# Designs tried in a protein design chat: VHH binders against p53848r504to814. Part 30

Target 1, 311 residues: p53848r504to814
Amino acid sequence: TYIMAIFNATPDSFSDGGEHFADIESQLNDIIKLCKDALYLHESVIIDVGGCSTRPNSIQASEEEEIRRSIPLIKAIRESTELPQDKVILSIDTYRSNVAKEAIKVGVDIINDISGGLFDSNMFAVIAENPEICYILSHTRGDISTMNRLAHYENFALGDSIQQEFVHNTDIQQLDDLKDKTVLIRNVGQEIGERYIKAIDNGVKRWQILIDPGLGFAKTWKQNLQIIRHIPILKNYSFTMNSNNSQVYVNLRNMPVLLGPSRKKFIGHITKDVDAKQRDFATGAVVASCIGFGSDMVRVHDVKNCSKSIK
Below, E stands for the ipSAE of ESMFold2; O stands for the ipSAE of ESMFold2 at other seeds; V2 stands for 0.75 times the mean of E and O plus 0.25 times the DockQ between their complexes.

## First folded at step 13 (VHH)

Design u05 (framework vhh_ozoralizumab_d1; at its last look DockQ between E and O 0.59; V2 from the best seeds 0.00; counts 0 for: pae E 7.7 > 2)
Fold by ESMFold2, look of step 13:
Structure u05 (fold): chain B 311 residues (1-311), chain A 120 residues (1-120)
Amino acid sequence: as target 1 above (311 residues)
Amino acid sequence: EVQLVESGGGLVQPGGSLRLSCAASGFTFSGSAMYWVRQAPGKGLEWVSEISGSGGSTYYPDSVKGRFTISRDNAKNTLYLQMNSLRPEDTAVYYCAKVEWREGYYIFYRGQGTLVTVSS
């Protein structure tokens, strides 16, 4: 299982009454420490750099600001002689195709797109032009300001156009018998599959794609738990849907899966605790559960603590 | 646009025969493998036969092998299914089908289907 470590290149809130621009040298030193901690326990590490918040209802930085925050940092990481470049995999957390283009120019390996191409119709073309780039296709609904109002999944197990579903570790009859328990993960799989079709049609290759059910994006904390428990269904999910006088068959089996549980609110809800140490312990238990249910990659804030849980 | 139109279904007695036809248009018929699939009441789709684009290779599941024969006439853009020794369990809607493969998924084209009912 791979660790993807979150690094926010966004400014923090400032108690001194002002905003401070990121100091590339300071950020690079933080990245070096993060990598050292991870590589002590693992053969490689993925660092996920974000210059624009994608948390629900967050204020979106301009494209120019996102570039200014993230691209020089990515370049500095790739040019550093203090990092074992063959063991450090670099990801950028962006939904903007122009930001992705700039990141690719300076040596990023992964485009982590929370929107699955929904927010920028040129994203798939950028990924297709760069076949060496890995693309994380994540599930969302609506936009940043509306997505948490769209978390209702329990009314219909199949979309109007979906004709058949397949779960390769169970037959379809068993899935129909379990409909009420699995409606969430099956609809997430269908919506990911629809985005997947569009990516392929725009020239993205299957080997470039890793899927992410999008914990915390258009999902409640209870729904996050359902998704984690039902990762085996997602990893074995296929379906057909109507298209004119034809059907489209989409197969998600053997697609690598990323999960990224939120430490603060999600874990706090489960434990009813606000103490950071107790949340770190709970985060480790959730990460171990993600791996136990079959996640291929976990995205975390606390690399050192979570690395021990993976071991 | 791919178009497939099935015909030739009907009511037959057990042991009888039927010949289904499928008129194809909107694609290069001779370059495409073609399929027959069926759906019995309350059941999922079942593969019934496959034929190569040239017509040189045919494939059948055990349930119909020796009784059903797929063929094609590439000059007429027509696919056929000869069904002999019909049984009540062969009752289904039969579809002519074409598959278009894309990286990691496929498009399954079929016609409206033709009903075959086998009963005494």
Scores: ipSAE 0.017, ipTM 0.419, lowest interface PAE 7.7, mean pLDDT 77
Fold by ESMFold2 at other seeds, look of step 13:
Structure u05 (fold): chain B 311 residues (1-311), chain A 120 residues (1-120)
Amino acid sequence: as target 1 above (311 residues)
Amino acid sequence: EVQLVESGGGLVQPGGSLRLSCAASGFTFSGSAMYWVRQAPGKGLEWVSEISGSGGSTYYPDSVKGRFTISRDNAKNTLYLQMNSLRPEDTAVYYCAKVEWREGYYIFYRGQGTLVTVSS
C-alpha cells in the first residue's frame, strides 16, 4: 500500500502581503524532513502538493495564484540533492488543466484531480498528451460550493439506463442480498465509469488511471464509512448501460484505488468527545481499515503517526 | 452515429429459407467485424454468426453451422444472413450487431431487429 502525504502550499497566516515564493526554502526543508521520516518507515513516499483548498465550501485561489504557490515548490523538490529522487514521487492536487501542464513541465509524476475532469474539460487532453503521468480520477458531484448538498444516493445516479451490474468476487457476488446496503458504492462506481469513458475517449490510457471514490466530496460522514467498507465492491465492479440501440460495458475491475480519510469531517464527528491523543489513534485506525478493505494508496496529513498506528 | 437496419424477416415453414439484410451507416463498414445475434421469446441474446471486416473469416455456433451463412458486401455497406433448413427453434428477433472495442470498455451496437417466425 502507498502513502501519499499531504502538503498545503498556502500563504503564511500572518502575512496579508506575504508571498509563498519568499518562503520556498522553508517549505522545501519541511518536505525534506517529511520525506526522510517517511522513508525510514516506507520504501517510497508520495508528496501531494496543493496550492488551492479543495475542501467543500472553501474559497478558491485563482489559477495564477495556484501556479505561483505550487509550481516553484515542485521544481525545488525535484532539483534538491538532499532527496533520493528515485524514492520520492510528486503529486499535485489540482483540478485545473493549465496548472497540471505547468506541474508536468517541472517534473510532477501524478495529477490528483478531485473533480475527475468535471471542473475542467481540458484535463483529460493534458493527461493523454503525457503518457508517463499518473492521473487520479476522483468522484464528486456539482462543484466546491454545491457538492455537500448532493449526497442523496437513494436513487441510482444514472437512473433506469443501467442494464446490469457485476461484482467479480465470491464474497460480494450475492448483490441481491446486499442491494439496499450497497446503493452508494454502486452509484459512485457508475459515475466514475462514465468519467472513465470520457478519459479513454480523450486518449488517456487505462494504466495511467487510479480511481478515488472521493471521501468527503458529496458524501455524509456515514456514507464515508460505507465507502471504506465497500472498497472490495468498487475494485471488482463492472456494469452495462443502455444507450439508444447500443449498450456500453465498463470494467473497473483491478483498477488501483486511493482513499483519503485523514482529517475528513467524519473522523471529527465520531471522535468529538475524546481528547487529542484518542483522536490521533482513531485516525490511524480508520487509515488501517482503508488498507484492510483493499485501498492501494492512502492520503494522510500525518505520515509518521498514521504509520505507527498501522504498524 | 452508428446505424444498423435489419430487414428480410417474416413467416416461413420449417425447412424453408430466408435471407436477412442489414444496411449499415455511420462508420467504416469494411474495417469492422460484424455479427448476427438473435433473441427468442423470453430468452437472452444468443450469438448466431460473426464475419471479419474483409469477409475472409466466418464463425458459427454448432446450433446453426451448416444451415446459416453470413456474408457482406463492403461496396454496399450491407451485411447478410442466409438461413436455410429453418426450424421452429430458430424463431426469434434477429439483430445485426457491431462491437467497438476500447480500453476497459466496449460499445455493443444493434439495430431494431427483424422478426423471423418458423411455424406450420
Scores: ipSAE 0.401, ipTM 0.734, lowest interface PAE 2.1, mean pLDDT 81
ESMFold2 (binder alone), look of step 13: mean pLDDT 87; pTM 0.873

Design u06 (framework vhh_ozoralizumab_d1; at its last look DockQ between E and O 0.01; V2 from the best seeds 0.00; counts 0 for: pae E 21.9 > 2, placed apart)
Fold by ESMFold2, look of step 13:
Structure u06 (fold): chain B 311 residues (1-311), chain A 120 residues (1-120)
Amino acid sequence: as target 1 above (311 residues)
Amino acid sequence: EVQLVESGGGLVQPGGSLRLSCAASGFTFSGSAMYWVRQAPGKGLEWVSEISGSGGSTYYPDSVKGRFTISRDNAKNTLYLQMNSLRPEDTAVYYCAKVETWEGYYIFYRGQGTLVTVSS
């Protein structure tokens, strides 16, 4: 399992108009320490740099501001002689194709797009032009300001298939009720698959794509729990759809899965806590559960404590 | 021990029909949902039918809906798949299947399968 460590280049408060930023050398020193701590415990580390808030209902920084905050930092990380560059994988957390393009120019490895191409229709073209780049295709609905209003998933037949021989580590007891109890994860899988086919149609290769069901994006707290428990279902999900006047088979088998449970509000419902820092303790238990249900990558704020909880 | 034995596969012409059988033993058949899955040459497994333990509910993906019919005889512990209007893309090894949960894992049981070839 891979650990993706969050590094936030976004200011702590948006009320100052997004004008707060740290010195690049200070940010680089923090990242060097983060990498050394992670590499003591792991063979490699993925650093996910964000220059714009991706929290639901957040007010967004401009594209220009996002570039100013994130691109020089990525360049500094890649140029550092204090990091084992073969063990440090860089991701940028952006939904903007122009930010992704600039990040690729300075040596990023992964584009982490919470919108799965929904927020910027040029994103897939950027990824397709750069076949060495890994793309995280995440599920959400609507935009940053509306996504949480779109958390209703309808209970109806989807004309799909679950490859049951590979399903492990789930709470489904009998398959008699499987269809009713998996409506959410099957709808998420279908919507991811539809975005996946659009990426393929734009020239993105399957080997570039990692999928993310998008915990906290267009999901209620109960839905987040269902998604975590049903990752084995998602990883064995398939369906047939129309694309370009042809039938295409979409199979999510063998696609790597990312989950980002860290400091999400739904953990407070589980622990009855509302303090974000107390949620770091509970996050370790949830991360261990995500790995137990088959997540290939987990995105966390506190690498040291979450790594210890996996033991 | 769960045992599933498929039979009834063979060579048929496009548009033809074939009926598969699965003899089940080692578990309470009438209390268990049953499945047919298939594996086309060079492809992964595809789920193609489901029937409830009582036989009252059946489910099919679009690829076979209206052409395939799953049924069961709980007195004989036997599962069936009637396949009509067969197409070349239906060529596959067909397995009957049962899923159990054990310590949070799904245990997938299937037999050795029976080959269905749809060709002129």
Scores: ipSAE 0.000, ipTM 0.097, lowest interface PAE 21.9, mean pLDDT 72
Fold by ESMFold2 at other seeds, look of step 13:
Structure u06 (fold): chain B 311 residues (1-311), chain A 120 residues (1-120)
Amino acid sequence: as target 1 above (311 residues)
Amino acid sequence: EVQLVESGGGLVQPGGSLRLSCAASGFTFSGSAMYWVRQAPGKGLEWVSEISGSGGSTYYPDSVKGRFTISRDNAKNTLYLQMNSLRPEDTAVYYCAKVETWEGYYIFYRGQGTLVTVSS
C-alpha cells in the first residue's frame, strides 16, 4: 500500500523577490524531512502538492496563482540532490488541464484530479498525450459550488446508457437485507465508470488510471463510512453500456483505488468528544481500515502517525 | 461558526493613516495565522499582510512594506492593520482572513470587509 502525503503550497508563496526564493527553500526542506520520515517506514513515498481548492463562499486561487504556487516547487524537488529520486513520487492536486500540462513539463508523475475530468474538458487530452503519467479519476457531482447539495444517493436506477451491472464476489442482496445499503457505492461505481469510458474514448490508457470514490465530495460523513466499508464492491464492479453506438464492457476490477480518509470535517464527526491525541489515533485507525478493505493508496495529512498505524 | 468582523475603514487623504480592526470568534484565535486581504474596485483579491498565531512573525508584500503594520491582541481576539502613508492605489475593500486546511485543501474565511477610500 502506498502512502500519499499532502503538501499545501502556502499563500505566502505569492510573494516575489527574495521572499519567494526563501519560501521555496523552506518548503523544500519541509518536504525533505517529510520524505525521510516516510522512507524510514516505507519503500517509497508519494508527495501530493496541492493547489488550493476553496469552498464556494471563499476565494479560489487563479490558474496563474496555482501555477506559481506549485510548479517551481515540483521543479525544485526533482532537482534536489538531497532526495532519493527513485523513491519519491510526485503528484499534483489540480483539476485544471493547463496546470497539469505545466507540472508534467517539470517532472510530475501523477495528476490527482478531484473532478474526474468534469471541471476541465481538456484534461483527458493532456493525460492521453502523456502515456507515462498516472491519472487519479475521482468521483464528485456538480461543480465546487454545488457538490455538497448533490449528496442524495437514496435511489438506484441504471443510467439510460447502462444495460446491466455486475458486482462480482459480493452478495449485494444480502448486504441490502441487513441494511448495509449498497446503493451508494453502486451509484459511485456507475458514475466513475462513465467517466472512465470518456477517458478511454479520449485516448487515456487503462494503465494510467487510478480511481478514487471521492470521500467528502458530494457525500456526507455517514456516506464516507459506507464507501470505506464497501471498497470491495467498487473493486469488483462492472457493467455493460451503449457508447458511440457500440456496446462496451466497463470493468473496474483490479483498478488501483485511492482513498483520502484524513478529512478534518469527517474525522471531527467520528471523534467529536476526544482530545487531539485521541483524534490522531482515531485517524490512524480509519486509515488502517481503508487498507484492510482494499485501498491501494491512502492520502493523509499526518504521515508519521498514519505510517505507524499502517505498519 | 468562524466569524470575522472588520471595522475602521473610511475616507482619508493621500498620506493619511487609518487603523483597521477585526473581531474574531468561533475558533482558537491565538493558534491561527491571520491575514489582511484587499480587493480594489474591479480587481481580484490581493494579499497585504500575514501574522503568525503568536504575533512573533509578520510578512508584507513590497507594495505595502514599511507603510502597513499588522498586529494582534490574543487576549481580545482582535487583529489590527495600521496603514500609514496611504496612496490612492490603496483604495479597496479590506478583509480580515483566516486560512484553514481541510483534507489537503485551503479553506479561506473572510468577513464582509471594510471600505478604505484614499482620495483628495
Scores: ipSAE 0.000, ipTM 0.159, lowest interface PAE 15.1, mean pLDDT 74
ESMFold2 (binder alone), look of step 13: mean pLDDT 86; pTM 0.859

## First folded at step 15 (VHH)

Design v01 (framework vhh_7sr4_2; at its last look DockQ between E and O 0.66; V2 from the best seeds 0.00; counts 0 for: pae O 2.8 > 2)
Fold by ESMFold2, look of step 15:
Structure v01 (fold): chain B 311 residues (1-311), chain A 119 residues (1-119)
Amino acid sequence: as target 1 above (311 residues)
Amino acid sequence: EVKLVESGGGLVQPGGSLRLSCAASGFTFSGSAMGWYRQTPGKQRDLVADITSGGSTYYGDSVKGRFTISRDNTKNTVYLQMNSLKPEDTAVYYCAKVETREGYYIFYWGQGTQVTVSS
């Protein structure tokens, strides 16, 4: 399992857009320390740089400010002689195609897009033009300010377009016990599948795509737990959908999966009654559960302590 | 507009043979990839054999050496010759026009023909 370490190039609250700046050399030193901590226990590390907060209800930096915060840092990381470049994988956390394009020019390996192309219709074209770039296609609904209100998954957004659904090649209708209990993860799978079709139609290759069910994006904390438990279903999910006079078949089997369980609100809620001595252990147990249910990559804030729980 | 009509299914004893036919219309047959798929109740359709527009063939491991796919572009017809049939070959067999998008598939299906292998 890969560890993706979060690096925020911006405050997590109420930024003025383009007025906030951090010294690149200080940030690079923090990255070097983070990499050394991670590589003590791992063969490689993925650094996920974010220049614009994607937390629900956060104030969004302008595109120009996001570029100013993130692109020079990525360039500095890639040019550093103090890092083992063959062991450091760079990701940029952005939903903006122009930011992704600039990050690719300076040597990023992964575009981590929480919107799955929903927020910027040009994103898939950028990824398609760069076939060696990995793209994380994440599930959310609405936008940063509205997604909290869209966590109702009793009705399938794709509706009657879906003709059949399968888990491990078995029609879901034959799995009575699972049908009602898996509506959430199947909803997520179908919506990911729809965006996946659009990515492929725009020239993105399947081997570029890693999927992310989007813990904490249009999901309650209880839904996050359900998604973690049902990762095996997502990893074995396929479906057909009606497309004019034909049927489209989408198979998510064997697609790599990212989970990001380290959301502050989610962790805070499930650990609120745990004393301070036990809180680090409880957080590590959540991360370990993601791995135990089959996540191929986990996105975390505290790499050193979480690495001990998973290695 | 795409229309695929299968025929040739039936009941046979183990070790027997059948030949399935698929008459195609409504598209440029000679430029299209075609395939035979099979389905048992409660399972998704599995590839049995396909044939490219250029005539290259591929077979599922369980049927290789026993089944032969072929096409006749003058008759717009795809065939599946099925020899040495086993009970495991029992399924509904579907003819398909297959388009790939390098990440997912688009299928145009026939109505299917039942093949049953039992004594």
Scores: ipSAE 0.439, ipTM 0.714, lowest interface PAE 1.7, mean pLDDT 83
Fold by ESMFold2 at other seeds, look of step 15:
Structure v01 (fold): chain B 311 residues (1-311), chain A 119 residues (1-119)
Amino acid sequence: as target 1 above (311 residues)
Amino acid sequence: EVKLVESGGGLVQPGGSLRLSCAASGFTFSGSAMGWYRQTPGKQRDLVADITSGGSTYYGDSVKGRFTISRDNTKNTVYLQMNSLKPEDTAVYYCAKVETREGYYIFYWGQGTQVTVSS
């Protein structure tokens, strides 16, 4: 399983300029340490750089500010001689196509888009023009300010166009027997599949795409636990849709899956009244569960301590 | 609008033969790939055979050597000759026009014709 380490590029500078280089040097040193710690236990590491908060209800940095925070750092990481470049994979956490373009120019490998293309209609075109780039297609509903009011997942009411669904390695009858228990992961799978179709129609290749059910994005804390338990269903899911006298078949089997359980509010509900750093230890136990249920990649804040939990 | 109409299904004894036909309209038949699929209740539709616009054929493992797909571009019709029928061949058979996108499939189906093999 791959470890994706979160790095928030949040420059804390009110200077008139001239200190931009020093902030990058400090951030680069932190990343070098992070990579060395991760590579002690793993064959490779993925660093996920974010220049704009995606927490529910957060105030969004401008596109220009997001670029200023993230692009020079990615460039510095790629230019470093202190990192084994063949073992360090770079991801940028952005939903903006122009930020993705700039990151690609400076050597990013992965575009991690929490919106799955919903927030920027040009994102899929950017990914399609760059076939070597991996794209994380993540599930949410609404936008940053509205998403957590949209966590109602009804049995197939939104799926009138869905004609059939399948979970490979089980019969459809067994799925019907568990229908109320699995409604969430199946709706997430259907909505991911619809966005997947749009990505393919815009020229993105299937082999570029990794899917993310979006823990904490339009989901309650109890729903996050259900998603983790039901990852095997998502990894084996396919469905058909009606489309004007034709049928579209989408098969999500063998798509790599990312889960990002670190420091989400649901861990706080489990551990009660602990600060975010203490939640990183509890997150390690949740990460082990994500791997046990079949996650191909996990996104974490504390690579060193979460890596120990995997052992 | 793509329209596919199957015919030729029915009851047959094991070891017998049937010939299915699919009349096509609403698209350029000679430029399209066509196929036959079959389905038992509660299961996915399985590929039986397909044929490219140029006449190249492909068969599912369970029917290879027994079934033959063919096409007549002057009649806009695709055929499935089914020989040496077995009870396991019992299913609804569907004619299909299949378009492959690079990452998913679009199927245009006929109404289906029932084939029942019983002794």
Scores: ipSAE 0.307, ipTM 0.648, lowest interface PAE 2.8, mean pLDDT 80
ESMFold2 (binder alone), look of step 15: mean pLDDT 88; pTM 0.876

Design v02 (framework vhh_7sr4_2; at its last look DockQ between E and O 0.77; V2 from the best seeds 0.55)
Fold by ESMFold2, look of step 15:
Structure v02 (fold): chain B 311 residues (1-311), chain A 119 residues (1-119)
Amino acid sequence: as target 1 above (311 residues)
Amino acid sequence: EVKLVESGGGLVQPGGSLRLSCAASGFTFSSYAMGWYRQTPGKQRDLVADITSGGSTKYGDSVKGRFTISRDNTKNTVYLQMNSLKPEDTAVYYCAKVETREGYYIFYWGQGTQVTVSS
């Protein structure tokens, strides 16, 4: 299981008119410390750099601002002589194809796109032109301002077009106990599958793609728990869709899965009315559950405390 | 517009033979894999046989040794020779054009032809 550490690139709020180089130096030092701490416990570390908030209802930085916040930092990380570069994997958290393109030029390894290509129609072309780049195809609905209102999931997620669904090559209708309990994860899988088709049709390779069911994006906190519990379903899921006189069979089985359980609101619902020590334990228990249910990668804010829970 | 027209189905006694034909139009036939599938009421369509553009064939376990798929690229036609038919072979048989992608397939179906194997 891989650990992806979240790093939000932010301006230096203490320094009006301060140099961006000075901000980058401080951020780089924080990243070097984070990497050294992680590499003491792990063979490698993934750093996920974000220059634009994807939190529901957040105000989106302009593309130019996102580039200014993130690209020089990624370049500085790759140029650092204090890091074992073969053990540090860099990801950029962006839904913008031009930001992804600039990040690739300076040595990023992963494009982490919470929109799964929905927010920028050119994203898949950028990934396809760069077959060495890993792409995280994440599930959400709507946009940053509307996604909280789109958490209703039904068997009609893609309308009447869904005809058959399988888990481990077994028709879900033959698994009566599971079909009513798994509506959410199957809807998510179907919507990921639609975007997966678009990615492949645009030249992205299957080996480039990790899938992410998008904890906290168009999901309630209880739905996040259902997704975590049902990761084995997603990892073994395939389905058919009908369109005119054609049928599409989509096979998501054995695709690597990322989960990001460290959303503060999600953890806050689990941990309210407890002291800080109990909140740390609850956070670690959620991360351990993600790994126990088969997540191939977990995205976390606190690598040190989560590593204790994993170890 | 992809069009697939099956023919050759019917009623036959156990141990008998049928030859199904599928006339294809609306695409470059020689460039695509073709297949035969069958469906019993209440079940999904199962692979019977497929044939690649280069002529390589694959068969379902229950029909291997009894059925033969072939294609004639000059007539844009796919055939299924069905020998030693059993009552379990009773189904609607569908011709398919198959487009393969990484991790997904596109099937274009004909309307189907009924095969009934009855004593």
Scores: ipSAE 0.530, ipTM 0.777, lowest interface PAE 1.1, mean pLDDT 83
Fold by ESMFold2 at other seeds, look of step 15:
Structure v02 (fold): chain B 311 residues (1-311), chain A 119 residues (1-119)
Amino acid sequence: as target 1 above (311 residues)
Amino acid sequence: EVKLVESGGGLVQPGGSLRLSCAASGFTFSSYAMGWYRQTPGKQRDLVADITSGGSTKYGDSVKGRFTISRDNTKNTVYLQMNSLKPEDTAVYYCAKVETREGYYIFYWGQGTQVTVSS
């Protein structure tokens, strides 16, 4: 299982006559320390740099500001002689195709897009033009300001266009036994599959794509728990859509899966904890369960503590 | 509009042979993979055989060595030669135009032709 470490790029300083390079150097030193700590326990580490918050209802930095926060830092990481470049994988957390394009120019390896291409219609073209780039196709609904109001997955919905579903590790004739318990993960799988079709149709290759069911994006804390428990279903999911004298079969089986379980609100609900130390232990336990249910990559805030939990 | 019309089905004794044909229209036939699928009541459709635009073939495990798929691009027709038929081969056989993508398929189906193997 791979560890993806979250790194939030700080804004450029405006209080001190254009000292952008000093701010970058400080962040680079933090990243070097983070990488050395992670590589003590792992063969490689993925650093996920974000220059724009994607928390529900957060204020979105402009595209120009996102570039200023993230691109020089990524460049500095790639140019550093203090890092074993073959063991450090760089990801940028962005939903904007122009930011992704700039990050690719300076040596990023992964585009982590929480919107799965929904927020920027040019994203798939950028990924397709760069076949060496990995793309994380994540599930959400709506946008940053509306997504937490769109977490209703109450019914088992085949929709008028969805004909059949397959969970290959479970007999389909037993679907009634599973229908109420798996409504959420099957809806997420269908919506990911529809975006997957759009990615492939735009030239993205299957081997470029990792899928992420999007914990905390258009999901309640109870729904996050169900998604984690049902990762095996997602990893064995396929379905057909009927349309205009044709049938489309989408196969998500064995797609690599990313989970990001270390959300403050989610962990608090799971454990009813009030202090940071208890939250750290709970995060480690949740990360271990994500791995146990089949997650191929976990995105975490505290690499050192989480690494201990997964060894 | 894609149209696929199957023919050649019918009743046959165990050990017998049938040849199915599928007349295709509404698309550039030589550019697409074609296939035969079959379905028994209460079950999903299973691959019998497919053939790429370049002529490469694949077969379901239960029909290998007994069935042969072929195509005639000048007649826009796909054939399935079915030899050594068994009762378990009884099914509705569907011709399909198949558009293959990475991790998904687009199927255009014919109406099907019944094959019944019974003594």
Scores: ipSAE 0.415, ipTM 0.717, lowest interface PAE 1.5, mean pLDDT 82
ESMFold2 (binder alone), look of step 15: mean pLDDT 88; pTM 0.884

